# Miniprotein binders against q8wwc4: the designs that were tried, part 4

Target 1, 195 residues: q8wwc4
Amino acid sequence: STEEKPQQHQKTKMIVLGFSNPINWVRTRIKAFLIWAYFDKEFSITEFSEGAKQAFAHVSKLLSQCKFDLLEELVAKEVLHALKEKVTSLPDNHKNALAANIDEIVFTSTGDISIYYDEKGRKFVNILMCFWYLTSANIPSETLRGASVFQVKLGNQNVETKQLLSASYEFQREFTQGVKPDWTIARIEHSKLLE

## First folded at step 25 (miniprotein)

Design z3
Fold by ESMFold2, fold request of step 26:
Structure z3 (fold): chain B 195 residues (1-195), chain A 104 residues (1-104)
Amino acid sequence: as target 1 above (195 residues)
Amino acid sequence: SPEKEEWSWKAFEKYQQGELDKALEIFKELVKKYPDHLEALVLMGLLYMEKGDPRKAIEVLETAISMAPEHVFIYKMLGEMLQQLGKHEEAEKYRQKAERLRNE
């Protein structure tokens, strides 16, 4: 039988360390605090981020299954319409790669936050969320050029290969007084699968 | 309060233009006019964090706590700042204080 080697542990630690960005933390917190202070005292960027992760897992699975009817209440109409042809024309293995299981999302990051008023005085916020997830989908590495490939040891003799993919979902909400606090997905990007 | 909010958004506009020092000066003037404007003090603390002066950021929030020790959001923000700086035990103390105040 064989023993585990130390080099395996260094690869795992690099994944966690490589996704930290302290400068973006401060910039995100300034905007999140302004939303809380002047738009909605119930807003929390931490709670939003957890909900967005759950929404990503749910929406990406429905998208991979081409269940577009179930997405009509969650995704902006024009975004969903543009995605239907792209997703339907994908090979089945590429469709399967769209789906992110919640327990395989290894990193989330808050991207740009946009706070603005329109001419009617309506208050809007857009929040870009970036997700990194592992997939076992059968995607040739040359098709996903630049993607990372990881080996996962199962017992002493089995090795499972997984690929790391990323996606960006932009969430939009109107914060105008009296409007329901509903978030709509206003943009969906799956790197190298949908852009 | 309309003036407090208007000035905060004007400072944010300068911030978004990359004029961090100008945004900070607007908040300093706002606090001079309204010394009890705790939201402005928190925003000043965050600007000091981005400017690379975390000690001054902490001092500003501690000053805000001294002025109004009943406001939960100041303790929450200070805890998050300390966590970001790797001062995990101090961060936990402020998070626990925030939780106790919320439950009172």
Scores: ipSAE 0.656, ipTM 0.882, lowest interface PAE 0.9, mean pLDDT 82
Fold by OpenDDE base, last read:
Structure z3 (fold): chain B 195 residues (1-195), chain A 104 residues (1-104)
Amino acid sequence: as target 1 above (195 residues)
Amino acid sequence: SPEKEEWSWKAFEKYQQGELDKALEIFKELVKKYPDHLEALVLMGLLYMEKGDPRKAIEVLETAISMAPEHVFIYKMLGEMLQQLGKHEEAEKYRQKAERLRNE
């Protein structure tokens, strides 16, 4: 009588810690509404967030490949210069861990929205986006203090060990008459990788 | 009008300075002068939510809806706000209304 060992279905409770702080939700909505009302009637925080997710996946992939020339139009010059130095010095496994596949992005959150005028009266909007993504890169657990190792079964594939990483990208746009309506990345932070 | 925008920005500056009550006072005065000022009504509703007065927030947003019943954004905002308050049934009514207006 071969006792069938109960397959412990580890329900990977994706604790979507969607603790949307109600205060942060209201603040984000106020600022998003101000952008819509006074800057851009076509602005949608939902559409922006989706575009930002795509931009993050693209930019992070290019960073992992050290393709800095392809980022010159997407990332602020000063930020790109600093990143070139930092990323070039990273071990290959850390470089690979910078890349986020769009399908591996588990969580996207709108952080702080900043609306400001400069001394010349130019209007700027900065939107901080926070991303959580899975990487298959083997990063030593010592470097990733507090990174939860998840065994994720994506579909019918074998259980792969993935690590959860976070990144923050700040998008900036100038709302001045005659200025091209382009978003640029003004800050990039990859926790535990670009410290 | 330039005046409406200027006053709204002044209120927002007070809000950014942590002076929520002063921001609300400015919007109250602005809405008193311009009762149909949709942006001021919506912002005032959100500020009441931040103040911890969801009843007044809903009341103000319902007033905004009455001023612009065709505006899908207001229904969406109110639906999201009601969802944050755990009022799922009421939120669903506004989501359905927003969906109907988008399909018209």
Scores: ipSAE 0.304, ipTM 0.724, lowest interface PAE 1.6, mean pLDDT 84
Fold by OpenDDE base, fold request of step 26:
Structure z3 (fold): chain B 195 residues (1-195), chain A 104 residues (1-104)
Amino acid sequence: as target 1 above (195 residues)
Amino acid sequence: SPEKEEWSWKAFEKYQQGELDKALEIFKELVKKYPDHLEALVLMGLLYMEKGDPRKAIEVLETAISMAPEHVFIYKMLGEMLQQLGKHEEAEKYRQKAERLRNE
């Protein structure tokens, strides 16, 4: 009598991606409106968020490939220097886990928006974007304490084991007359990978 | 007006400091002096929403719409606010208005 070991029903912890606290939503909208009103009449937080998602996918892929030279115009010099050291020292599976495909991004949220003036009177806007994405990279669960392993069936494909990762990218723009109106990435954090 | 911007920033500073009521007071005074100040009306509406007074928020935003009926952003904001309040039918009306204005 082969005792069928009870298949431990892995409780699919539905990550209730908590809807942004309504208060945080209002705060974000206030700051976004201030940007629109006083800095850029073409600014849209929705369009920005979509652009940021694309930038995240692109930059994270280039990081995973150690293509730092291609990031010089997109990422702040100091941040890129620090990342070069950290990423180069990572195991290949961790490097691969940095890459987020657009289709594997499960959640995008606007974090904090900061508007500040420096001592020279230059105006800056920083927007922190938070991303949750699935990776197929095989990272030992011991290293990713608290990474939820999900069995995701993407379309008609076989059930693949994916790990949920998070990243935070801070985008900065200077609103000074004569300065190029480009967003640069001023901070990159990949939880559990770039600690 | 430089004064309008200065007062708006002062109100925002109070808001950032967690002094929501003081921020609202500044905007109320600003709107009293400049009733057509669209930015102040919109911000005041959002602050009322944060304060937990959605009725006043809607009232102020409707006033803003009346001042600038061509302004798509206000309709979008009001629609999003109404959606957050669970007023989906009303939100849809404003989304439709916003879409019509974008296509004109």
Scores: ipSAE 0.275, ipTM 0.710, lowest interface PAE 1.6, mean pLDDT 84
Fold by ESMFold2, fold request of step 26:
Structure z3 (fold): chain B 195 residues (1-195), chain A 104 residues (1-104)
Amino acid sequence: as target 1 above (195 residues)
Amino acid sequence: SPEKEEWSWKAFEKYQQGELDKALEIFKELVKKYPDHLEALVLMGLLYMEKGDPRKAIEVLETAISMAPEHVFIYKMLGEMLQQLGKHEEAEKYRQKAERLRNE
């Protein structure tokens, strides 16, 4: 983590992060508006972001459990095959740290949006989503230099130490006329865990 | 319709090259030819936000509202812009209006 000593209130940090990059907000909204205006009037970046958060929680859990067969419909085949080797070779505590519980995803941001055509003239959109989540997995601090450690109050008397980790999932959909509106995960990065 | 979309993508190409003023000029010309092209007005407003001129951004969206007060997406975008500017009371006002229009 590049933060000073961690704050005791997670919501305060997330509010600051939400205000800190207004030019990125504008650039994201220009591209999202173009998708809505010219590709699909049912597209909503806010609804996409909520769905992407759910997909991240689901996929990251399946990855941590090495349930790769269940990911075939969600993750691009080439990406999944590369991930199998990397995930299987991880220590158990690193595998456990991959999983993000939906209620512990503390911040979601939309990164780069790419609108492009491939060599066959098919229309594609890639949306990079960045997620910040808390984990109770026991990760040595030396392995995850730069990660923040937070104390989280659980109930009236409990304090739990948690790590703040980040991941980036790139979602891809073909918007070519007549193609089913399916999103697939075309890239998965888990900072400090999968490199 | 095909010309409107073609010009919007050409403006977007200039925008992607970092030429905000050229992109904005293309949208201004498009709106002169097609004054009812509300999508171009919204994109112009977003470009003004990136240039650091939020007053102009709000003006163009308010122009779009005055021309077509039934279109929900303009109120939604204006609410989002006002939220980014820290004008939370005004942002909620437009979000509530967008919600009411969706029902009718």
Scores: ipSAE 0.633, ipTM 0.875, lowest interface PAE 1.0, mean pLDDT 82
Fold by OpenDDE base, fold request of step 26:
Structure z3 (fold): chain B 195 residues (1-195), chain A 104 residues (1-104)
Amino acid sequence: as target 1 above (195 residues)
Amino acid sequence: SPEKEEWSWKAFEKYQQGELDKALEIFKELVKKYPDHLEALVLMGLLYMEKGDPRKAIEVLETAISMAPEHVFIYKMLGEMLQQLGKHEEAEKYRQKAERLRNE
């Protein structure tokens, strides 16, 4: 009597706990609407989020490659200086893990939006974007406490072991007449990699 | 008008301070004075959602739509709000309307 071991199909429920707290959603929408209403009629949080995702993928790749000179126009000078020191000291596997491929970005969320005026009457908008992305970099699980190792089959490719990482990029723009309408990255955080 | 913007910012400051009810009162006064002030209506709608009064939120946004039926943003906002409330069918109607208006 050959006992057929039931193949427990572990349905890896990727609970993308995108718990956008409904309150956070409302707050984000209020601030996004204020930007649209009073600063930029062409502003779209959806379009911004997509652009931010592309910027994140690009900047994170350049960081992983230590191409700091190529980031001078994209990242605030003070932030870039600090990153140069931190990233250069990272092990190669950690450097590689900084790179987010756009196709490996699992989740993008708008964090906090801040609108502030300085003493000179200059108007600034900061938008914190949070990203969750998969990396193939072999980072010891001890260093990545709580990084869920996911076996992800991306398309027709072989099952690769991926680790889920998070990053937060804060984008800043000045809304002053005559100022170039450019977004700059004012803050970069890679949890567990850039501590 | 500069007054509309000033009042809106004042309301927003109250909101940021955690004084949601005061923010709503400012917007109510602003809308009473300027009934066609779409920005204030939209913000009121969002604040009512945060307050936990989705019925009033929808009512206010529907009022905004009635005043500016061509305004795609309001339809999008209503669609998103309704989606957050689990009213997917109603949300879809507003999304479809928003898409139609974009193509016009």
Scores: ipSAE 0.272, ipTM 0.707, lowest interface PAE 1.6, mean pLDDT 84
Fold by ESMFold2, look of step 25:
Structure z3 (fold): chain B 195 residues (1-195), chain A 104 residues (1-104)
Amino acid sequence: as target 1 above (195 residues)
Amino acid sequence: SPEKEEWSWKAFEKYQQGELDKALEIFKELVKKYPDHLEALVLMGLLYMEKGDPRKAIEVLETAISMAPEHVFIYKMLGEMLQQLGKHEEAEKYRQKAERLRNE
């Protein structure tokens, strides 16, 4: 029979992998602690990561909707101009696949953290964040090589396919004294969707 | 002071070059010169964690606690280290201590 207990639905959602790496945690925490200790006592990598997840969901949705004017304060100007061309050239289904709903982001990780000064002594931090999310967008799996396809049961007689996609957003902030503490997205990659 | 920050970045430069022991020696010298620079003890603890010596990392953070038991950030860091080591009960004890100090 096709009528089953909720256990299969939970099995399908139990694809979330623990990507925690103890060495990566230590390396990230050393850099996060240096930022806190010497740049800004208000900085917290935990709070940053939670905010970055929210920003990813928000920005990716605006990108999928081609609402580029709303992105001007969030994304670096040169990056946004390049994204306009790439996104507008996508088929509608590929555009829809860009959007990540917050409840479908199944894994978030912190990548490289760069701490540097420019020649004028301005203090900068770049933080790379990696996100893995599920999408119901109707995209042929052969077009997105490397994408995982998952079956999600919707009701007793329905099976919905979901694809697991990844994106990388690089956030940049100037920590120089007196500068407004704003994060700008300096790089956006959506695997296989934006090349 | 500016010297505390300068030395910490010098140690970080050695760390980025893969010279963990040299970075540790710079922090040890910094702590000798500035015993109240507890941030250097925390960074030393993190370096011991990366070196694969979690007992030494904990000892260094406990030294920082004994020197300045009112600094909440030390208890928070020790809790995070213990959580990463899978010692969840101990980690929660330090997080609760940090919260009690914050509410005092």
Scores: ipSAE 0.644, ipTM 0.881, lowest interface PAE 0.9, mean pLDDT 82

Design z3
Fold by ESMFold2, last read:
Order: structure tokens, then sequence, then C-alpha cells
Structure z3 (fold): chain B 195 residues (1-195), chain A 104 residues (1-104)
């Protein structure tokens, strides 16, 4: 009830994107169940998704700070190499927009899950995670084509203008028996900022 | 057994090719040979969901529950399926059952 009044008077628009397609839900769960049933009974797509959200917040903050040395254990070497110049060249307000605060991630979804064997019989899984988050970064609306600007109430009478951004992080792990469990980020895309 | 896993991956290959009916037939033959292969029953239920037959999906998982009522993953999956179908009270019942079994 109180939510309608602010939207009427200030034309406040808040969009929560990512109503999961029912077919995508089934396809994701088939693949997640196969990983659990035949690769690792400790795997849970729910727990992975929660951890991926935390990793996204952590890695995106380090990227915004250009702390590439701290990312070497988390992000594939080739990905960091390709991103270093792009991130360093961004204006400070664009760098700030990369950082996602965990409390302002409004939607997460699981995209593609890839299960495959290479020629040596090693078992791999790639999981694409998509995130939508709010930012207070000072970016002109014309710079973020397709991004939306929102007024967000912070729980008291304070009103703050925020922008909604999205990012996609692809995680990869080898599930071959005897290999230490380790997820590496194999692809990073921040829509309109890093592609 | 190795045969259970091999057949499941062969069914998955047909599924990835878009041949849902063929994947489902492989799982049906697998559960005929191994009636207690509960993982195959869950995968059959998910395939019925994708084919647009949620009644059969629920029926298959409820059959799996009657055969092995102690297995947490069946209740968890059934709860998730019911949630996707908008049957929230039924979904919560199975979700709570899964949680109780996990703590036993």
Amino acid sequence: as target 1 above (195 residues)
Amino acid sequence: SPEKEEWSWKAFEKYQQGELDKALEIFKELVKKYPDHLEALVLMGLLYMEKGDPRKAIEVLETAISMAPEHVFIYKMLGEMLQQLGKHEEAEKYRQKAERLRNE
C-alpha cells in the first residue's frame, strides 16, 4: 500500500526483471540434477547460485578498483588479460558502476549450464549467471543506453536516484575425480560497460 | 551401477538433440530394468514437465516417494515442481517434509 503513493507522485519506476521462463527452469534443473546425481552429491544449484552472487559482488568490486592481482586466483588468466586495458581506461564513474553491492542485487538467474567431456575424458561444467543490480554511480542517462533510472526509498525519508545495470559471469569447474574442487570465472560481461 | 549412469547420459544426449520422446523412452527402459533407480524417475518427471504434462510429472515423483519415502531429494524436487505450477500449499508441505528428513 505505501509503495503506490511514492510511485504516483514522483513517477518513480521500479522494475524487477527476470521472471524466469518456466521452460528455462526445467532445463536448468535437469542439468543441475545430473551434476548432483552423477558428478558430485555435494553440488547444489541453490548453494552455487548464492555463492555466485557473493563472488559477483566481490569480483566486480575488485574490478572497479583495478585490483587485478587479487583476481588472478578467481578469474581465468586470459579473461583478466583481455579486461585489464578496458577497465583501466574507463572513466571513474564507469568504474564505480562496475561494483555491485550485495544488498542491491535485485535479481539473479541461471542461464546456460554446459556439461561436457574433453578428448581426455575430463569432466567440465560451465554455469552462466546473470545479475541485475542497482547503483548510485554518477553516469549520464545517455551513456547507459537501455539502462533505467529509478528513485529508491532507503527505509527512512531519504530518496536516492539509482540506475539498474546487468552483468553476466560464467563459472567453470572441472569435476574429474581426484581434481580439487575449484570454480574459476571464465567470462565477464557488464552490459553497456564491459562486453 | 555403471549401466545406470551410462544409460542416463545416453538419454541426456537425445535430450540435448531435442528428442524428448526418445530420451523419455530410454529412462522408461532403465527404470523397467532397475525399478529402484530413483534418479531416473526424477529425470522422467522433469522431462514430463518440459513436455507440458505436469500431471504425469507429479505422479511419477509420488510413485518414487511411495517406493522410497526416506529420500530427501525426491521431496525437494516435487516441492520445486509444485511451486512452479503455482500450487504453493502443496509445495510447502513437501518442502517441510524434505527439511525434516534432512535433520533426521
Scores: ipSAE 0.645, ipTM 0.879, lowest interface PAE 0.9, mean pLDDT 81
Fold by OpenDDE base, last read:
Structure z3 (fold): chain B 195 residues (1-195), chain A 104 residues (1-104)
Amino acid sequence: as target 1 above (195 residues)
Amino acid sequence: SPEKEEWSWKAFEKYQQGELDKALEIFKELVKKYPDHLEALVLMGLLYMEKGDPRKAIEVLETAISMAPEHVFIYKMLGEMLQQLGKHEEAEKYRQKAERLRNE
């Protein structure tokens, strides 16, 4: 019974020190605290961020594969309809570039948090998550204006040329009694790919 | 308490309107009436950070910790604030304390 030594995946924490403006940091923390205090005592921005990262990896992979039916429970209907049209028209290399592997996500940040009431008194929370990820898809540099080409050696693998991409996913949850406590994706943006 | 929530939301509305000082005043009154209102204390701490008064922010959060030493969230928040202020050693102490409390 060969004890496979757990390969310590050296998480190359590319600390993209996206120094969010200290003001934005405070604002985000205030809103996160308000969610915890008044909406969900189990809410953790850290845990949410990790879950959002997993959701992003999953959803982006399904998008790249045009598996839209599998996204119906995860993505808002209107968004999914628009994405189906956009993604289907993309070249294969662009479709492939939509997929983010969880291990290739180099940065995750919480963007804006919105807490609002509608006219019916329903409470909503929207959390914008921003992701930076590496893709092995060969996209012409002209299409990816400003995408830095990185030669990344992931572990013991050969030096692969990867491009840095960004995506923004907005997660929405309704905090109304009797409504399912599920987060849905209300907005998807893949810079340079889904424009 | 419905009153606590109402006042907290009123303060938050003032904050969203850019009236930071008014938001702080509301929370000060709320804490005066309800000294053990941890949520208000934490929010005050954050608002003082935004106001550019980190000393008062730390003081308020330390007060909150003294009232609820079991509350992991407050330690995390204080640790993060201290880190933002470049006080890495102090931040680490609070992170360690938060970790110990999670394991209890």
Scores: ipSAE 0.185, ipTM 0.652, lowest interface PAE 2.0, mean pLDDT 83
Fold by OpenDDE base, last read:
Structure z3 (fold): chain B 195 residues (1-195), chain A 104 residues (1-104)
Amino acid sequence: as target 1 above (195 residues)
Amino acid sequence: SPEKEEWSWKAFEKYQQGELDKALEIFKELVKKYPDHLEALVLMGLLYMEKGDPRKAIEVLETAISMAPEHVFIYKMLGEMLQQLGKHEEAEKYRQKAERLRNE
């Protein structure tokens, strides 16, 4: 009588890690309201967050492909220069892991909002966005100390082994009269990949 | 008025310095002088949330809504605050109001 080993039902725990710290939520809302009230009446933190998510997916994909010329209008020149050196030196599996597909972004959070004036009286707003995304890139677990390996079933697809990665993108805009109202990426951090 | 903006920024500076109660006092004085100052009311509501007084936060924001019932932003904010407090049913009412106003 061959005892059939109980098939461990791999419970796909969608860990919706809703780590919204309530305090951070209030702080970000205060600052977002200040932006709306005093800088831009069309500003919406919700719309901004959605746009930032799309920008993150796009920029991270271009980084993974080493398409730095296509990033010149999106990313600050100094940041892009530093990234070009770092990303080009990465192994292919690490480059691939930089890419976040929009459907693989599991969490988006506003980390911090900074409003400041420079010595010339120019007004700046920086918004730090934090992303968690799944990658199918095969990164050795030793290199990704503390990366949780998840078996994720996305829709009707087969169970794939994915790793959870994080990235932080800081968006900057100048609110000076006559300056083009564009957001630029002033900082890019990919935890464990771009250190 | 330039005065309203100046006072709001002073309150915000106190808030950034970790002086939440002082920030609230400045806004209270500002709202006393200018009862219809919508921005100050909204900021007060948010500060009360951070202080751990959600009841007062909601009261202040409801006052703001009563003064500007057409302002979609306030309804959305109040809805989000109520959601953070686990008051999902009340949050939904404000989301529905916000949606109706957008479609008008």
Scores: ipSAE 0.260, ipTM 0.698, lowest interface PAE 1.7, mean pLDDT 84
Fold by ESMFold2, last read:
Formats: structure tokens, sequence, C-alpha cells
Structure z3 (fold): chain B 195 residues (1-195), chain A 104 residues (1-104)
């Protein structure tokens, strides 16, 4: 504040995150088609992905606020138990970085899909979803190695520097006949913040 | 029928073991026995995509369309495959066809 700042460099990066590995797309699409064809004709991976994005925004905000009671219906019990200690121990700026605003999620991808039966013959599907989102949280550069910094216009005359973060949420649902079609979050990872 | 589903899962088990060609052979036999098994044709098309033969994948789905032109899921899948191959205008035509059929 007593010295002149060095020359600022604007990073304008056009991110083309829509390209998937073609083999990975095929592998996930085969599994999505099998779920639709043989488990539930109402299933749509596109509609699931849209709902998962909404769930990510909601759950990540509740995590940042340490509102673990509200997560008990959404997140698997053992996962939530492990998360409480990790999240509570984070510095406030790292906690704030967990929250993803829905309008700042810049890329969503469907990862691995698992179709399996448990010991009792119940049918399960796990879907891994990966999200990239922008944050204004003040996080030291050493913590976020390889993170990109963006300058974002916030209305006329406003420019804000933001960081790009990623998270992975794994969703699980039982498709056994007669079971309520509910998804539970079975795994939560926020890269470099909460793994 | 139950046999159609059973064979599809048997082929998928081979696929998960990394035996792509064996999975394809099971689906080919299934389609020979049940020519109207459109789900098997779609799965064969996806397997050809993974094998790196997108021309055969498209041909298989076009065969499915010629046999049962009223089924939305075939047009939707073909549009998705074409999109992955960078054939965006062709993909859009099939996407629009799927939309028209779904709304009917």
Amino acid sequence: as target 1 above (195 residues)
Amino acid sequence: SPEKEEWSWKAFEKYQQGELDKALEIFKELVKKYPDHLEALVLMGLLYMEKGDPRKAIEVLETAISMAPEHVFIYKMLGEMLQQLGKHEEAEKYRQKAERLRNE
C-alpha cells in the first residue's frame, strides 16, 4: 500500500472444456444407455447432470457455512462425519472457496458411471460429476498450484480477478424395483481444499 | 423378451473385462436371432465408436432407423455420435428429428 504495484497483466483465457476424450464419452454413454434401457426409461443423463449441478451449488454452499445438519438428508452419513472435521479446520477463506455460485460454474462433466449389485441383489448406480467454478475467495497462490486467474467484468466499469477451482461429487441411487428414486452424495472432493 | 436382456448383459460383462470384440460378436448373434432388437443395434454402434470405427457405428444406427423409424432414442443417439465426431450440421438434423418425434 506504500509502494507502487508492479504492472498488472490481464489473463484472458478462452477455455474449451466441452471436449471430452472420445473413448471416455463412449464408455460413459454405454453405461447411461444401459441404465435407460434396462433400469429406468425415465432416466436421462442430461437431466441428471443438470440436477447434479444444482445439487453441487446447494451442497457446496451448505458446506462452506458448516451447516452439516442440513446435509444429513443429502450426503452419506460416513462421508459427512469425515467432512465435519476437515471443513471445520479450514481457514475462513478456504471455507468460502468451497461455495460455488450456480452462475459461476463454467464447466460440468460426467465422469465414471458404475452399475453394480450388492450382496442382497439390490441394483445401484454411482455417477461421478466434475465441476469447475470461479471464486473471488482470497487463497494464497502456493495452495492453488496450477490454478488459472481470470479477470471478470462485473457490470460496466467493474473488473474482478477470480480463481478457477474444481470439485468432484459422486452420486448414488438404488434402482431396485419399488425403491424411491433418491440420489445420495457418496463422495465429495474439492481439489486442493478438501480431498 | 428376457433372453434379449440376458444376452445384452452377457455382452456387457465381456465388454467390462476389456473383450470388446467378443462383446460385439454376442450382439451380432443377438441381432441375427432378433432383428428387431433395436437396443442391441445401438449398443453395437457405441462399441464400434469405441473400437475406432465410426463409419460402422453410423451404418448400424441407420440400419436401426430403416427398420423402426418411429423410435426417438435411435435418432437421439445418432445425433450424439455425430456431435462427437464433429459433424455438427448432420447431428443437428437428427436432434431436430428426435425432438419432432418426442413431441408427437
Scores: ipSAE 0.684, ipTM 0.908, lowest interface PAE 0.7, mean pLDDT 82
Fold by OpenDDE base, fold request of step 26:
Structure z3 (fold): chain B 195 residues (1-195), chain A 104 residues (1-104)
Amino acid sequence: as target 1 above (195 residues)
Amino acid sequence: SPEKEEWSWKAFEKYQQGELDKALEIFKELVKKYPDHLEALVLMGLLYMEKGDPRKAIEVLETAISMAPEHVFIYKMLGEMLQQLGKHEEAEKYRQKAERLRNE
């Protein structure tokens, strides 16, 4: 009985080698190291990035479904209020385009990391994450000026036309003793959809 | 020590102000006073990388590794830095070492 070696699905990692500016890479690593050194010894930018990707997929799906009540613990109250107004007014095709499937996320990058103290001496860390994802939603090209249309063959399926979209999610955490160690989303931007 | 942290933050403030050379000078003095200060050595390595001196960056990180051969984070940082420099074979050696140390 010839044990069929599981065909490693060569996920064609479209390594969009976004040449992260070497300077930006170093800056990000410096700040990530500072977080590790002084705030959280368990912090890993790689693990954080993976978690952020999952959070993005989940939150964007809930936004597309107008399930705002399910986002109250994940998204800052002020941001969620603003999003509720914006998303509710969107046409259905634009709402659908907010949803990022985890398998359709082509690129994830760490944007800026900020470390700041408030007037009470509380320590905060904000991490901006940038995502590029494919959508099958039919958005008029006029609305998506500069959206690249890709013909993507996913597996054995027919060639589907997909559009490349971007989103930016800012994650915030307070590093104060006795505060729950939870990340919250402090900012959401979906280019061309939530402008 | 509170002093080590204070100096590290002062260096970081200088860095944020665009004063990279001043930040490096602060860390150099800190490492001179505390040669085994791993955090300062790692930060110096990264700052040298930003300054465009990858040779000095690697040298500083190798020094840090020699002082703390059990410290997984330093191997990861060096591996990532070497990868950014296109030194994939050398990077892989450090990644493998980091992985071995995690499993111990």
Scores: ipSAE 0.256, ipTM 0.698, lowest interface PAE 1.7, mean pLDDT 84
Fold by ESMFold2, last read:
Formats: sequence, C-alpha cells, structure tokens
Structure z3 (fold): chain B 195 residues (1-195), chain A 104 residues (1-104)
Amino acid sequence: as target 1 above (195 residues)
Amino acid sequence: SPEKEEWSWKAFEKYQQGELDKALEIFKELVKKYPDHLEALVLMGLLYMEKGDPRKAIEVLETAISMAPEHVFIYKMLGEMLQQLGKHEEAEKYRQKAERLRNE
C-alpha cells in the first residue's frame, strides 16, 4: 500500500523535444511580426499556437469518432469530404490513434507561414502547425515503422508504453479589410495514419 | 504610415526572394528617413538574427528601446531573441519589464 501525496497530482511523462529548426524560428517570427504590425494588432503567434493546439485536440478526437458533421464549421468542406472515406476505412486501432489528448501533446511547432494575395486582391495567411503527441492506442509496430516508443510513468504507478505520433494542420484566415476574423483548417495530415 | 508600411512590404519581398542584404538596405534607408519607425528596427533585428549576427540584432533593439522606452513590443521581441540565444536570465528580465509596462 503506497501513499504518495505530493507526486499523485502530476502525471509523469517522457520529455520529447522534437527537432526544432532555429532558422525556422526567425523566419516565422518575421512573418508573425508583419501580421501583427500591418494586418491585425490583436494577432499573437503565441496565442494562435495555443488555440491551434486546442483545435488539434478537439478536431482529432472528432475525426477518430467519425463525427464529421461537427467538423463542418472548423474544417474546409473540400478537406472534410476528402477525409471521410479515408478515416471511415481505417481499422479501429488506427482511428483511436488519431485522437490526441491535450495533456499528451508533448511538442508543437510553427512550420511555414504564408502571407499572400489572391487574384482578387484578398489577403490570406496560412499557418502550418506541427504536433507531436503520445498515444496509448494499440498500433502494431510494423504498421508505423519509425514511430518512437516511450515509457511513461503515471505518478508512482506502473510504467506505461506509449507511441509518439505526429500530425500537421494548416490553418487559413482571410485578413482582407472588413472580413470576419475566422480561422479554417485547410489541410490535415496525420503521419503514417492518413496520407 | 502608408509609406512606412509600403516600404516594409517591399523589403519583405526582397527577403522572400532570398535577398537578405537588399532587404536590410531597404530597412536602413527607411529608418534613416523615418527614425520613429520602430517596427522597421525590430524587423532589422530579426534579419540580423537570420544572418547570424546576434550582436547587431540586440544592438538594434536596444537602440529602439533608447528612442521609445514605453513600447512593450520591443521588450517582448528582445526577450524572445535573448531566449533563442540561450541568455535566459536577461530574457526573463525583459519579459518582466514588458509585463510591468503593459500594466501601467
């Protein structure tokens, strides 16, 4: 019988640093600063990243449950239609692996930021977010060759084996004068689960 | 401010084309004409970081602070740059300064 009060509130996880690109940090900060300075003074890449993390956890869970009707306001229609067949055809263990619990997302990074105008002069920003998350889903290692496996302690309890997966979500917003400030997910990739 | 913004986007276009030195030249001319263009100084600092000259990056941001010590965004950016350079104690000092200024 074990009594562990100070340690029972914290879930022990392996630290996963991921591969960060220092040049990419500077390049994304230049673009983020331009968006703040000239498009929207309320824009913050830090606040965006936290919101994107929440959106990833929410959307990935709904995808794993095949609740596509609940995704229509968050995901571009064309993207959602393309994903329905792929997700529905997945084995149950692969579907479960799509879901990322917010507390198990161990690393996020900002990939490319694109600032561009379309042929009608509308201003767009696309932000690619990359997420690394741990899952307890039972996925055969032969199916996800190259996935990292880590052991995670839940407080002072048994060691648990988890797999590290990654996903990339691209967010898009129109910054044209007078347009409502809505972000839509324009691309969803779950490495080795969805291609 | 329309001219300031137009020149900043022009410099950014050169930057996107991989012409980092030309982008810096445009920002230097812009700051020479408009010394109060603090956004240009911050962008120059970021360009110096990409060139691998963090000493000049910090110097440019410190110049911006000396000109306008009330602007929170300069302290936030300098703190982030110092954090990226591994100077964590100095980074925390500037982050705390930015927080104090926001609440005043």
Scores: ipSAE 0.664, ipTM 0.888, lowest interface PAE 0.9, mean pLDDT 82

